# Miniprotein binders against USG-1 protein homolog (usg): the designs that were tried, part 6

Target 1, 336 residues: USG-1 protein homolog (usg), of Azotobacter vinelandii (p96199)
Amino acid sequence: MSPAIDIAIVGATGTVGAAIVEILEERDFPVGQLHLLASPASAGKSVSFKGRNLRVKSIEAFDFAQVRLVFFAAGQAVTRQYASQARAAGCMLVDLSGALPLQQAPRVVAEVNPQVLEKLEAPCQVTSPASQVVALALALAPLRPLVRWRHLGVTACLPVSSLGREGVAELARQTTELLNGRPPKPRFFDRQIAFNLLGRVGDSDTAGHTGLERRLVEESRQVLDAPELKISVTCLMAPVFFGDSLSLAVQASQAIDPSAVRAALERAPGLELIEPDDCPTVIGDAVGQDVAYVGRVRTGVDDACELDLWIASDNVRKGSALNAVQLAELLIKQGR
Short names: E, the ipSAE of ESMFold2; O, the ipSAE of OpenDDE; V2, 0.75 times the mean of E and O plus 0.25 times the DockQ between their complexes.

## First folded at step 2 (miniprotein)

Design b3d (from B3 with E10L E17Y E78K D85L)
Fold by ESMFold2-Fast, scan of step 2:
Structure b3d (fold): chain B 336 residues (1-336), chain A 97 residues (1-97)
Amino acid sequence: as target 1 above (336 residues)
Amino acid sequence: SEDQVRELFLKAMKIWYEALELMRQGDKEGAIKKLEEAKKIFEEIKRLNPDDPEIKELVKKIDELIEEVKRGDPNALKKVYELLLELFRILYELKES
């Protein structure tokens, strides 16, 4: 049994941060002292953990020498500001923001590339990839022995919860405004999200790609150990509270046998294959679950070397918080 | 068990979403049938958790909503959406320990 470890969670009042607290309790992670950290504006709130209420503290004056493990669940700017300080204090880091360089904080999905953790320099720092990357890696990694990938096309339909509590509140508010005959007044989004689709999540760079789309390309290549894989990504915002929905189109070097693909997916850890006469949805299957769901396994209409897949996954649990906790479990198991 | 409650809740949510889609299409009879199916599942959850005040209130709201849909209440669609938002919150907050 692992000895108790003192932990800090940065972004503890956010959707993912709160889920990390829940999952640490659910999985009986060996938590010593738990420090819940947030911005000064969010400090003072209480969070339940193992039958007691813990008060959220401001990150600004926090001494990271008090803890050995830090989860960063507060976005890229906060990770950039505090990660070096935490690492200098000797902390292991599990980052969910993607702000840390891929070479220094490798992206790891527990079922896909856990061997990466064995080669990390102390104090270890690791990144849980974007929730969409967790989902696609769970589906594609089991297929590596069957097919050689040349190109991956990703259309990722993001839930508003991917942007936190404000995104969830905005969709709910706009929906009720519209049903009451009032025009929606965007406060968090720059336009109407309710009953709409936004073809961009975040700002575009000069080449027209968002930071999230760049992140999906870079992280997928690393997690799948496919540095030469060409990847095309569009991330869009859907009027969906929870759950990632992904359409994948994969080009292989040889003709695909969809029966062999289904057999491999059926055996895959962290993944559930839906029957051929049905397909997974976030609300019907994925939300609240700790596995990703895959369906619609088929070859391309015009190309037997193309494989098309549909994935539904819980963006908060398996896509983020659960993977982060599983990475911490693996680090602790290795005596690090 | 917590797993059984979560499974039933997910099943009820799926049916509730189907009811909402039927209401959007103007299929009032189909929507009522789906709302009644969802209600039966929430009643099962209530039997497994008889002391949970949130589940009791939820079943009551569902009953009231079904009657409003049957009457052709112009606010019924809005109320189905509002309750769906509450169901999403409850689903997200369901835990296994």
Scores: ipSAE 0.012, ipTM 0.231, lowest interface PAE 9.2, mean pLDDT 85

Design b3e (from B3 with R6E E10W E17K D85W F88L Y92L)
Fold by ESMFold2-Fast, scan of step 2:
Structure b3e (fold): chain B 336 residues (1-336), chain A 97 residues (1-97)
Amino acid sequence: as target 1 above (336 residues)
Amino acid sequence: SEDQVEELFWKAMKIWKEALELMRQGDKEGAIKKLEEAKKIFEEIKRLNPDDPEIKELVKKIDELIEEVKRGDPNALEKVYELLWELLRILLELKES
């Protein structure tokens, strides 16, 4: 039995922060005092937790010495601003933003590399990887005995909710504007997202890669324990409210047995395999679920050493909030 | 008031997604119960915004949709999905007000 712990959730009014509150209640996590933190503009709201109304507080004046565990679900800038303060107060950190260095706050997917948590010094800090990395790691980790990876190609189609409630609001607003014959007024995205596809999420560096694409490369190598794996990533924004959709192309050093791959995926924790001739979708299968869905398991058209997969996953639950809560469960189980 | 409306709206949208999933599973009775739960939340939003004709019309559309689900309308699933966009639009209009 774990003792009750006092918790702060930074970004409690965002899509992921709200999901963390819900999942803590659903899983009966041993919560002592729960402090819901947000920007001053979002403070003052009330959130129901276990039949009680909890008031959202401003992070600016919060004393982190009041809590033992902090979830950071408010983006990279907020994590960079407050993480060192929280850690100095003795808090364990579960970051979802990716702002913390990989060597100091390792990326962990509960079903894939939980052993990493055993080696952390108190007060520990860990990162829940990008939701796309959670999804691809769930699919690829079970294949490690069957597929010797040489190259991984990732096309990740992100939902607007990956950028929070503002992204969701922007797609809805632009859709309404266009249907009413009004010109779209991009405020959050730099252009129209409604009825469109944006080939880039965030700004490109001098080499043409976005921060998210670099994050996916580095986090995937760490989570899969594959530092030599060459990875190519394109992250695009789809006019989809919720759910990650990924196309994976894996180049292996050996011919792939697709039947053995299917069998491994069928027994994989956190994953559900759709029929071999069918395709999962975010709306039809993944949204609202706590597992990632894989389909379209096939070898390359002209290459038996190529494996192609399609993944649909809930970016908010298993991709983010649920994995973060599972990491917290593992941390308290080991006496943290 | 805007904060209360936003919170109620997100709660209603979660319940609406649950109704959509139940409809896909063929659980018509479960779906109707969830749509009725969402309607109660929108009736609460209407009480907080009694002069908004759009919220009043939304509650009416939800009632009509529940009746379509009861009749086994083959397009009911698509209409539940389409209403998610109307729900988001109404929230944004209330927020801007």
Scores: ipSAE 0.000, ipTM 0.224, lowest interface PAE 14.6, mean pLDDT 85

Design b3f (from B3 with R6L E10Y E17F Y81L D85Y K95E; at its last look DockQ between E and O 0.04; V2 from the best seeds 0.00; counts 0 for: pae O 10.8 > 1.5, placed apart)
Fold by ESMFold2, look of step 3:
Structure b3f (fold): chain B 336 residues (1-336), chain A 97 residues (1-97)
Amino acid sequence: as target 1 above (336 residues)
Amino acid sequence: SEDQVLELFYKAMKIWFEALELMRQGDKEGAIKKLEEAKKIFEEIKRLNPDDPEIKELVKKIDELIEEVKRGDPNALEKVLELLYELFRILYELEES
């Protein structure tokens, strides 16, 4: 029986942080003291955990020596500001922001590369990768024996929840304005997002790539153990509250057998293969579920060496909070 | 008829969007009023479909959600949005039948 572990959740009032609390309870994680941390503006809220009301505290006053394990679910700036303090206090860190360097806090998807956790130097730092990387890795990792990868093309359709509560609120406001026959006034986005698509998420660098697009490239290579894989990524914002949708185009050196691919996907952990005459959706399938859904598995129109597929995945649960809790479970099973 | 149920669903969906905006604005009492208006419509849909287990479960979820909003649950907005996705799924299935 594992002893109880004292835990801090940074970003506990955010959608992902709240999901971590729910999943810790659902999975009966051996939680000792649970400290819920957020910005001063969010402090004072109350969250239920195992029949008790826990008050959210300001991170500014928190002493990390009180806990063994910290989840960072509050964005890159917060991780950069506080991760060093938590590490100096001896905490294991599970970062969801991606702010920690790939070499110091490797990206791990529980079903794909869990063996990476065995090699970590204490105190352990690990990153649960971007939710889109969790989803694509679940689908692509089973295909490694079947496909000699040359290139991966990714179009990631992100929900507004990927930008936090303000993104969610803005889509709700604009949708209501339009349904009541009023022109929306964008406040959080620089344009209308309701009933629209925005072909960029975040600011571009001088070469035209966003930080998230670069993150998906780097994290996918690490998680798939494919440092030579060439990856093209476009992240767009879709007028969807929750759930990632991904179009993947894989280029291989040899012809792809789609029946072998489907067989591998059927056996893949953390993944559900949808019937060939259907397509998974975030609303109809993925939101609220703990597996990623894959469908539309087919070779290219003109190219038997191309494989195309579609993924729908819950960006909050499997793509973020569940994977992070699974990483913590693996770490404590190792006696860390 | 199926057309009556679809019309009621579209009406209720519009009211749910209005409730979402009121919750975003922090207008808890306004949001509760809108959610209760939508609930009455879903209760009519249930009355028209008394043996449909999915509609029956939907009405139960709506009632539980309204109570969570009244309590000031910090996750209430996300739960209203999650149920909205369920409503879209059911509406899609009704249109495909």
Scores: ipSAE 0.014, ipTM 0.376, lowest interface PAE 7.0, mean pLDDT 87
Fold by OpenDDE base, look of step 3:
Structure b3f (fold): chain B 336 residues (1-336), chain A 97 residues (1-97)
Amino acid sequence: as target 1 above (336 residues)
Amino acid sequence: SEDQVLELFYKAMKIWFEALELMRQGDKEGAIKKLEEAKKIFEEIKRLNPDDPEIKELVKKIDELIEEVKRGDPNALEKVLELLYELFRILYELEES
């Protein structure tokens, strides 16, 4: 058995932080002491781990020298504030926020580019990429031998849980109002989200792109090892609580064989192919699972060089918490 | 803290949706497992709020529902849906407090 290591989880009260605790338990991760950290406002809560209630502590008073590994599962601001301190204490870092620079904390998906971990200098820093990048990378990485990509188009339908608890609460509240015959009064969103699609997530820059869309492009290029890949991304907010839904359109340099694509996807780690007569959805297929689901494998209507895919993935589990724990498992296995 | 209760509630809601889907798929055993998991979370909420009559009643209703699913109640799916709507109502009240 690998020796037990002391761990901290920053953002332990959030959906992703709580899922990390669950997955550490489910996978029998060699945990010594588990320290749950949050903002002062969220401190004092308790989380169950291996039949014990662990108290959530304030991050402001925490000495990072007590742990070997830190998961940053809070907002980017929290990672930026505490990552240097944790690193100075000798901690390995797994960041889920995306706040660390691409070159300092490379984006890694366990099934796609684990070899990147071998090149990290101690103390290791790695990023679990955005959940949408995890999902698309799992589907596209097995196709690299089959397809020469010229362009990738992505439409990402995000759940409200991608914006944390406040997003979940807002959708629930608005839905409850509507079901009771009352007009939903927006509080967190600027408009109705219940039964509505929002064509933008976050603020747009002067070129009309959001910070998330830019992040998805950069992180996808890194994970796929495709720096010159042209990528178009649209992120929209769906009235869905949990799960990422992605439509992918890949333009190739030559005609694509759908049968060869299906055969590659059937063997792909961390992925399940759904039969052509069905279509995976976040509810029913992906939510609560440890794999992403891919379906609707087809070529373009009149373009044999186009490959179209549909992906459903749990944004909290495989898209975030599970990938982060798998990265930690790989680092430990390497003797880091 | 109120925030802790909300987090636990959101977690339980996710599990409830998973249970509902398993029910739709005809996976009774899987559904029961998820409902029991959700119940444990609501019991923790109850522990944190021992004087909340709504949470007390909710835990009781979940217990009854689990037994109905175990017995193969033909209306079990409908009851899971009905309780989901009640969960949304309670969540709304917790968010406004």
Scores: ipSAE 0.000, ipTM 0.220, lowest interface PAE 10.8, mean pLDDT 91
Fold by ESMFold2-Fast, scan of step 2:
Structure b3f (fold): chain B 336 residues (1-336), chain A 97 residues (1-97)
Amino acid sequence: as target 1 above (336 residues)
Amino acid sequence: SEDQVLELFYKAMKIWFEALELMRQGDKEGAIKKLEEAKKIFEEIKRLNPDDPEIKELVKKIDELIEEVKRGDPNALEKVLELLYELFRILYELEES
């Protein structure tokens, strides 16, 4: 029997935080006391865990010495405010916000670079990467022995749920308004998202890149252990409630054997390869699942050194909450 | 609370999409299991807001749908899609409250 661990989840009332609670129960993680933390405005709500209703507490007065492991699922500002305090109390940290520096809290995908956890000083702090990075790393890491990457092109089609409950509500509201012959009233988005595509997620810097696009470049290089890999990224918002969809174009230094690629993907942990005549979709395959789906394995039309892939992945489960729980499982297994 | 109801509603919607796709794939048993999971969540919403006639009617429609799926009703997939539209409408009303 594994010894029970006392845990705090920061952002327990959010979509990802709630999924962490659910996955801890589903996987029978050895939870001792579970402390659900949120802003003062969200305190007092109840969350079900193992047949009991747990009351959500305010983070402001929480004593982190009560727990050994903390999940941060409440965005960058909250992680920045509380992570040092939790670490000073001796807590292991699993951050999902990306607020912590890559050198201090390395990005880890359980199936890709778990060896990174063995090199960290206790109490360990680690970051679960952006959900899109989890998905692309699961597909590309198995190919490392077969393909010397020179350039990676990423088009990431984000679901509105990537922005939380407000994104989901906005798409549902605009869809209802339009189906009833009423003009859409954007509130969370600055414009219509229903039956549209938004070519940018978040604000651009002076070079025209968003924070998310910068994050995908930095985290992908670290997770894949490819610091010299050139990466081009566009993140767009799709009128899709749940699930990440990614188009990847990999340029290699040598001609690619698509049969060898398919064989590697079939053996890959955390992935399922869809048959050549079929294409994975978020609704049809990925949503609710604990693996990413890969399809459309093909070489470039005019370039035998190019590999093109299509990925569908659950942005909340495997992309975020499940990877975070798997990192915690590895930390506990290593006696950290 | 209103916020708790919204969170449960989002969870139920995600499970509803899973049920819809299992129906499309012909996985009748998987679809029934997911519809029953969604119903449990709507029963919890009903408990938190017992005066809401729309949630009460929705739970009733979900029960009827589960029985239709069990019988192999050829119109069951269409009804899952129709109820998805009702879920969007109810979510809109909860947002505007």
Scores: ipSAE 0.014, ipTM 0.449, lowest interface PAE 6.9, mean pLDDT 87
ESMFold2 (binder alone), look of step 3: mean pLDDT 84; pTM 0.823

Design b3g (from B3 with K11Y K14L E18W E37F K40E E44L Y81K F88Q Y92E; at its last look DockQ between E and O 0.86; V2 from the best seeds 0.00; counts 0 for: pae E 9.8 > 1.5)
Fold by ESMFold2, look of step 3:
Formats: sequence, structure tokens, C-alpha cells
Structure b3g (fold): chain B 336 residues (1-336), chain A 97 residues (1-97)
Amino acid sequence: as target 1 above (336 residues)
Amino acid sequence: SEDQVRELFEYAMLIWEWALELMRQGDKEGAIKKLEFAKEIFELIKRLNPDDPEIKELVKKIDELIEEVKRGDPNALEKVKELLDELQRILEELKES
């Protein structure tokens, strides 16, 4: 049994921050004092933890010397503003925003590259990568001995929860408006998302790529230990509340043995390969689960060097909050 | 924020009504799929509103009812109807806030 550890959760009222609180309770994490932090606008709200009602405090003037571990589950700006202060106070940091540089706070997926944690200098800084990177890494890492990757193509269908509470509320409102025979009036999105697909998530740079697409490229290379892998990413917003759905197309230098691939996926930690005559869905399979689901494993229509597969994964739980808590569990097991 | 919770609640209730109609038509498997979908929206409401013990208890009741429907409780239709009435009462309270 590990000794209790004092914890701060930054962004505790957001979707992912709330999930971290829930998962700490579910897994009986050895929590000492738990400090829930948010912006001044969110301060004073209450969150239940182990039958207690915990008050959310403003992050302003919080003394990080009170805690040993900090989860940063807010936006990148908040991590940039407070991470140095928390590190200077001696805290271990688990960042979920991706704001910290890859070299200073490496991206780690608990089932894929946990050995990276052993090399970190105290006080440790680690990043739980984008939820889509967690999902794809769980599926691709077991294939490293089998597939010499040249290129990876990713189409990521993101749920509105990836944009937080306001995205979820907007899809719900537009859906009820349309089902009641009323025209939707977008407020959070610039157009109708209910019963639609939006082929871009966030603003594009001058080369046409969004920040999220660039983040997926860089984080996937680090997590898969494949710095030269060429990766093409399109992120689209789907009219789905929860769960990432990903289409992966892997190009290899030599022909791929699909039976060997399926055998590797059957044994892979954190992953469930579904039956060959089925495909995974976020609602039917992945949401609420501790594993990512993979299916539709096949070679290319005209190319034995291509491997195609589909992933469904819980973007809030497995892809974000659960992976972050698993990283913290690994750090305390190492005596950090 | 309260408006967002109310809108999610309304959406989940529309799905719950759909499930009830499927049960009346004898489509038990279809109804279960819709009940599970509605449950995920109520789980979201709980996650977004964790300081409301009534919401936490509601989600627990919903989860238990769905399991009873899956097991083939002979009173399943009536129980789904009763929970819909409770959901409507709670929604009316949310509208008056």
C-alpha cells in the first residue's frame, strides 16, 4: 500500500478534471489531501469525493508547496502560466494540455512507453498525450516488430466533448431543436454540427494544418519512438458526444502478414480486438471502458504493404483522465 | 451552465421516450440500445454537475433500471414509464431555476 499523497487538480470543474477526480476514487488512489483548482470564475463550486463535498478554490495564490502531485487538466495557457511555479515548489506534474515541450515533459502512454518515466529527473514532468494519440499508440505499438513503418495516415473523428462542456451543450441543443422541427441556431460552433460533419477542428496555419493535427504528428512520433515516421492527419468534428473514432492507414516497406498483426493485437495491453465480422463503436463499446477497441484489420485493396484498421476509444476516460492517473500510479510505484 | 444541463436533460429525455415507444412496439433490443444511449447523456450530466447529490442518485437509478430491462423484468415497461415521469418532474424543477 502506497503512502497517501497530497494532490492538486487544475481544471477540476472541466470534463477531464472531473473525470480525474472520479477515477482517483474508483481506483482507490492513495489520496491524502485533494485540492481542486479552477479559474476565479469557477471558484466556490463543489465536487464530491469519497462522500465529502470539496470546494473548488481559485488557482490564484494557491501555494503548490502544499501538494506533491499536480494534474494540469485545463487549457495550455493555464499550464504555461503555473507549471514553472508548481515545479519550483517540488511538485511532480502530469500535464494533459500538451503545453510543455516534448523534451522537458515527454508524452507517455502507460501501456506503451512507461520506461520513459524511469529516466525522468525529479521533480518529474510528464504529459498525457492527446486522446487520439493514446488510442493510436495502443494499437500501433504492438506492431513494431512486424511492420517497418514508412507512412501513417490518420483520420480522427472527434466528439464534441473534445471541446469541453460548451461543445457538448451545443450538440445537445441543436439536436433537440432539429427534432422539434425548429432550425438550429449555432452559438458555440459557427454552423450546424447536429447531423453533420465539420472537416476541421480549430484554426489552420499558413500551410493549412491545425494545431491539433500538428500535435498529433509530434506526439505520435515520440510515443511510438519513431522520430522519422511520416504522418498525415485530418481531424474532423463528428456529431458524437463522447469517444474518438480513428481510421488508420499504415504504409510499410514490405508486405504485411495480417494474421501476425491480429495475433499481436489480441495480446496487446490496453486494447481489445473485436470479432472479424464486426466493427467497434464509441457508444456500443468504448465509452466508459479502460481499453481502446480495434477492428476492421485488413491489408489494402491493392497493396499488401498497407494495413488499415479502425479504433474506437473513450476520449475523456482512457484517452485522457485514466491515462493521466495511470502515469501517476506508475510514478508513485517507483517511489517518486 | 444551468441552461446547458437543462438542454442535455431534455435531449436524454427525448431518447428515453423513444426507447419507451420501442418497448411498446415489442422491440426490446432496440429499446435497450436507446436506454444505454440516454444513460451516457445522464452520466455526462452527473460528470458536469458532481455537486448535486440528486443527480448522482438519479444516474444510479437509471443504471439499475436498465439492468432490470436487460434481464427481462416482466414489469419493465411500467418501470420505464415511472422513471420517465420522475425525469419529467426533475426537468420541470430545472426549468423553474
Scores: ipSAE 0.010, ipTM 0.312, lowest interface PAE 9.8, mean pLDDT 88
Fold by ESMFold2-Fast, scan of step 2:
Structure b3g (fold): chain B 336 residues (1-336), chain A 97 residues (1-97)
Amino acid sequence: as target 1 above (336 residues)
Amino acid sequence: SEDQVRELFEYAMLIWEWALELMRQGDKEGAIKKLEFAKEIFELIKRLNPDDPEIKELVKKIDELIEEVKRGDPNALEKVKELLDELQRILEELKES
């Protein structure tokens, strides 16, 4: 008997899908047959895996009975279209899109709430939360014994890669146009992103919140096991290719001991604490790494019950693809 | 897809050229930051094209060169310039495919 498992990756040609392939190889995950799936327009490309070239196939005709585990890395519409079909074929699912209901596909960060996986019924489905939620949960979960949270304020500065290849190409093109003395013409974004900041990512609902902001609230409450935590979120688009940058303001019921907080963060799994007079940056610290970085640990200027933190994290690796692979590792370790 | 790779490659080369200019001006710290930023863009190109072994080797070569620049290698400026010439040749091939 071999622990090898047959796997499909949906969205294999996307940034996150490609990272999943790379991380499965890097971590020597026990892959049997690997099926790379994409839209018809992206089918036919070859991807290297363990010295072999694998052809990317169209998802439209794929028989999910061929695999035991499916990673969904192709956005919400694709997950909504194919997830039920994959489950009916007996597949375990690891979704990265957030399209599946929180009650049916719980949000799990490997270092924070892995015990949730033990309670799943077969064929199980789990969601890797938004990359910003992965980052904030890694920083806040170690503080649970020290800080009774009342309110969490989140300002999340998103990289253009969070919107995929088109977002990346747009920032590159606009930057080149500006440097050549030409005004940028937005094609993917509705306005200039190069040397700018866009105060929202996606369309607002009638209350003024975006779908991503709503997602961050719902997923953070579940991952942190804090259903009554009040959360305020602003997600903005930064002219940055990779990496989530987050400013967190935590309101507690009692005065916070910053020394105890720093000690907890220093020993926390999946997290690196930067020294008090410095702060992490996505370029200088987080990009390409498998941990989130935290810095600027301080109490509020006028409020000892407030804790302020700054976080930098790789949105593609630890924020998405690595967490998804770690969830898959935990699922197969359970004998599933 | 190919247009996206070409645009990213052009942008990375532009940043690389700025690093060279900073090195000529004696701004070593600024140059290193620009080289690291260019590397980040090439790593993104690699992620978008995981089946290309040439881009994987290029990223590794860039990483090693940045470390040489940080150590004050006396041939660092020459090597950064040589890699820019190599990048220019690769870009010309991308424009023709």
Scores: ipSAE 0.000, ipTM 0.342, lowest interface PAE 11.1, mean pLDDT 87
Fold by OpenDDE base, look of step 3:
Structure b3g (fold): chain B 336 residues (1-336), chain A 97 residues (1-97)
Amino acid sequence: as target 1 above (336 residues)
Amino acid sequence: SEDQVRELFEYAMLIWEWALELMRQGDKEGAIKKLEFAKEIFELIKRLNPDDPEIKELVKKIDELIEEVKRGDPNALEKVKELLDELQRILEELKES
């Protein structure tokens, strides 16, 4: 049995942090002491782990020398504030926020580029990329031998859970108000989200791109090892609680064989191909699962060099918490 | 957080009522889809309250019931209605707390 390690989870009260706790238990991760950390405002809650109630502590008073591994499953600001302290204490870091620089904490998907972990210097720092990057990388990585990409177009339909508990509560509240014949009063969103698509997630810069869209481009290039890949991204907010839904359009340098693509996807780790007679959805297929689902494999209507795909993936599990735990498992297995 | 759970619970109940109505209309397939959707919301509530034994048990009951509906259990309609009554009770408790 691998020796037990002491672990901290920052953001343990969030959706992703709670999922990390669950997955550590489900996978029988060799956990010694588990320290659950949150902001002072969120401290004092209890979380069950292996039949024990663990109290969530304030991160401000935490000595990182008590743990060997830290998951950062809070906002980017929290990672930026405490990552240096954790590293100085000798902790390995798995960041889910994306706050650490690309070169200092490479983005890794366990099934796509695990070899990057072998090159990390101790104490290791790794990033679990945005959930949309996990999903698209799982689908595209198996296709690398088959096609040379010139351009990747991504439309990402995000769940409200991508914005945390407040997003979930807002959709639920607005929907309840509407179903009760009341006008929805936006609180978290600036407008109605129930039964509506928001064409932008977050603020746009001077060029019209959001921070998330830029992150998806940068992290996708790194995970896929494709620094020159042209990528167009649109992130929208959907009235969906959980699950990422992605439409991909890949422009290749040559005509694509859909049958070869399907055969590659069927064998791909962390991915399930749905047959042409059906189409995967976040509800019913992807949510709660440990794999991403891919469907609608087709070439362009008038372009044999275009590959179009549809992906449904759990943004909290495979897209975040599970991938992060898999990264930690790999690091431990390497004797880190 | 309590208000959020209540709002999610109310929404899940609305979906559950919709599923019950679809079952009454004989739309088994539609009902299953709504029950599965309601289940996901309750699973979310469970994720938000991992230490609540009542929610854990509720999710388990919902899972079992969905399988009974899928199998065409003749008592499934009654069980879906009974569970709705239980959901209403839980919601009232959440409002009083």
Scores: ipSAE 0.023, ipTM 0.427, lowest interface PAE 4.6, mean pLDDT 91
ESMFold2 (binder alone), look of step 3: mean pLDDT 84; pTM 0.823

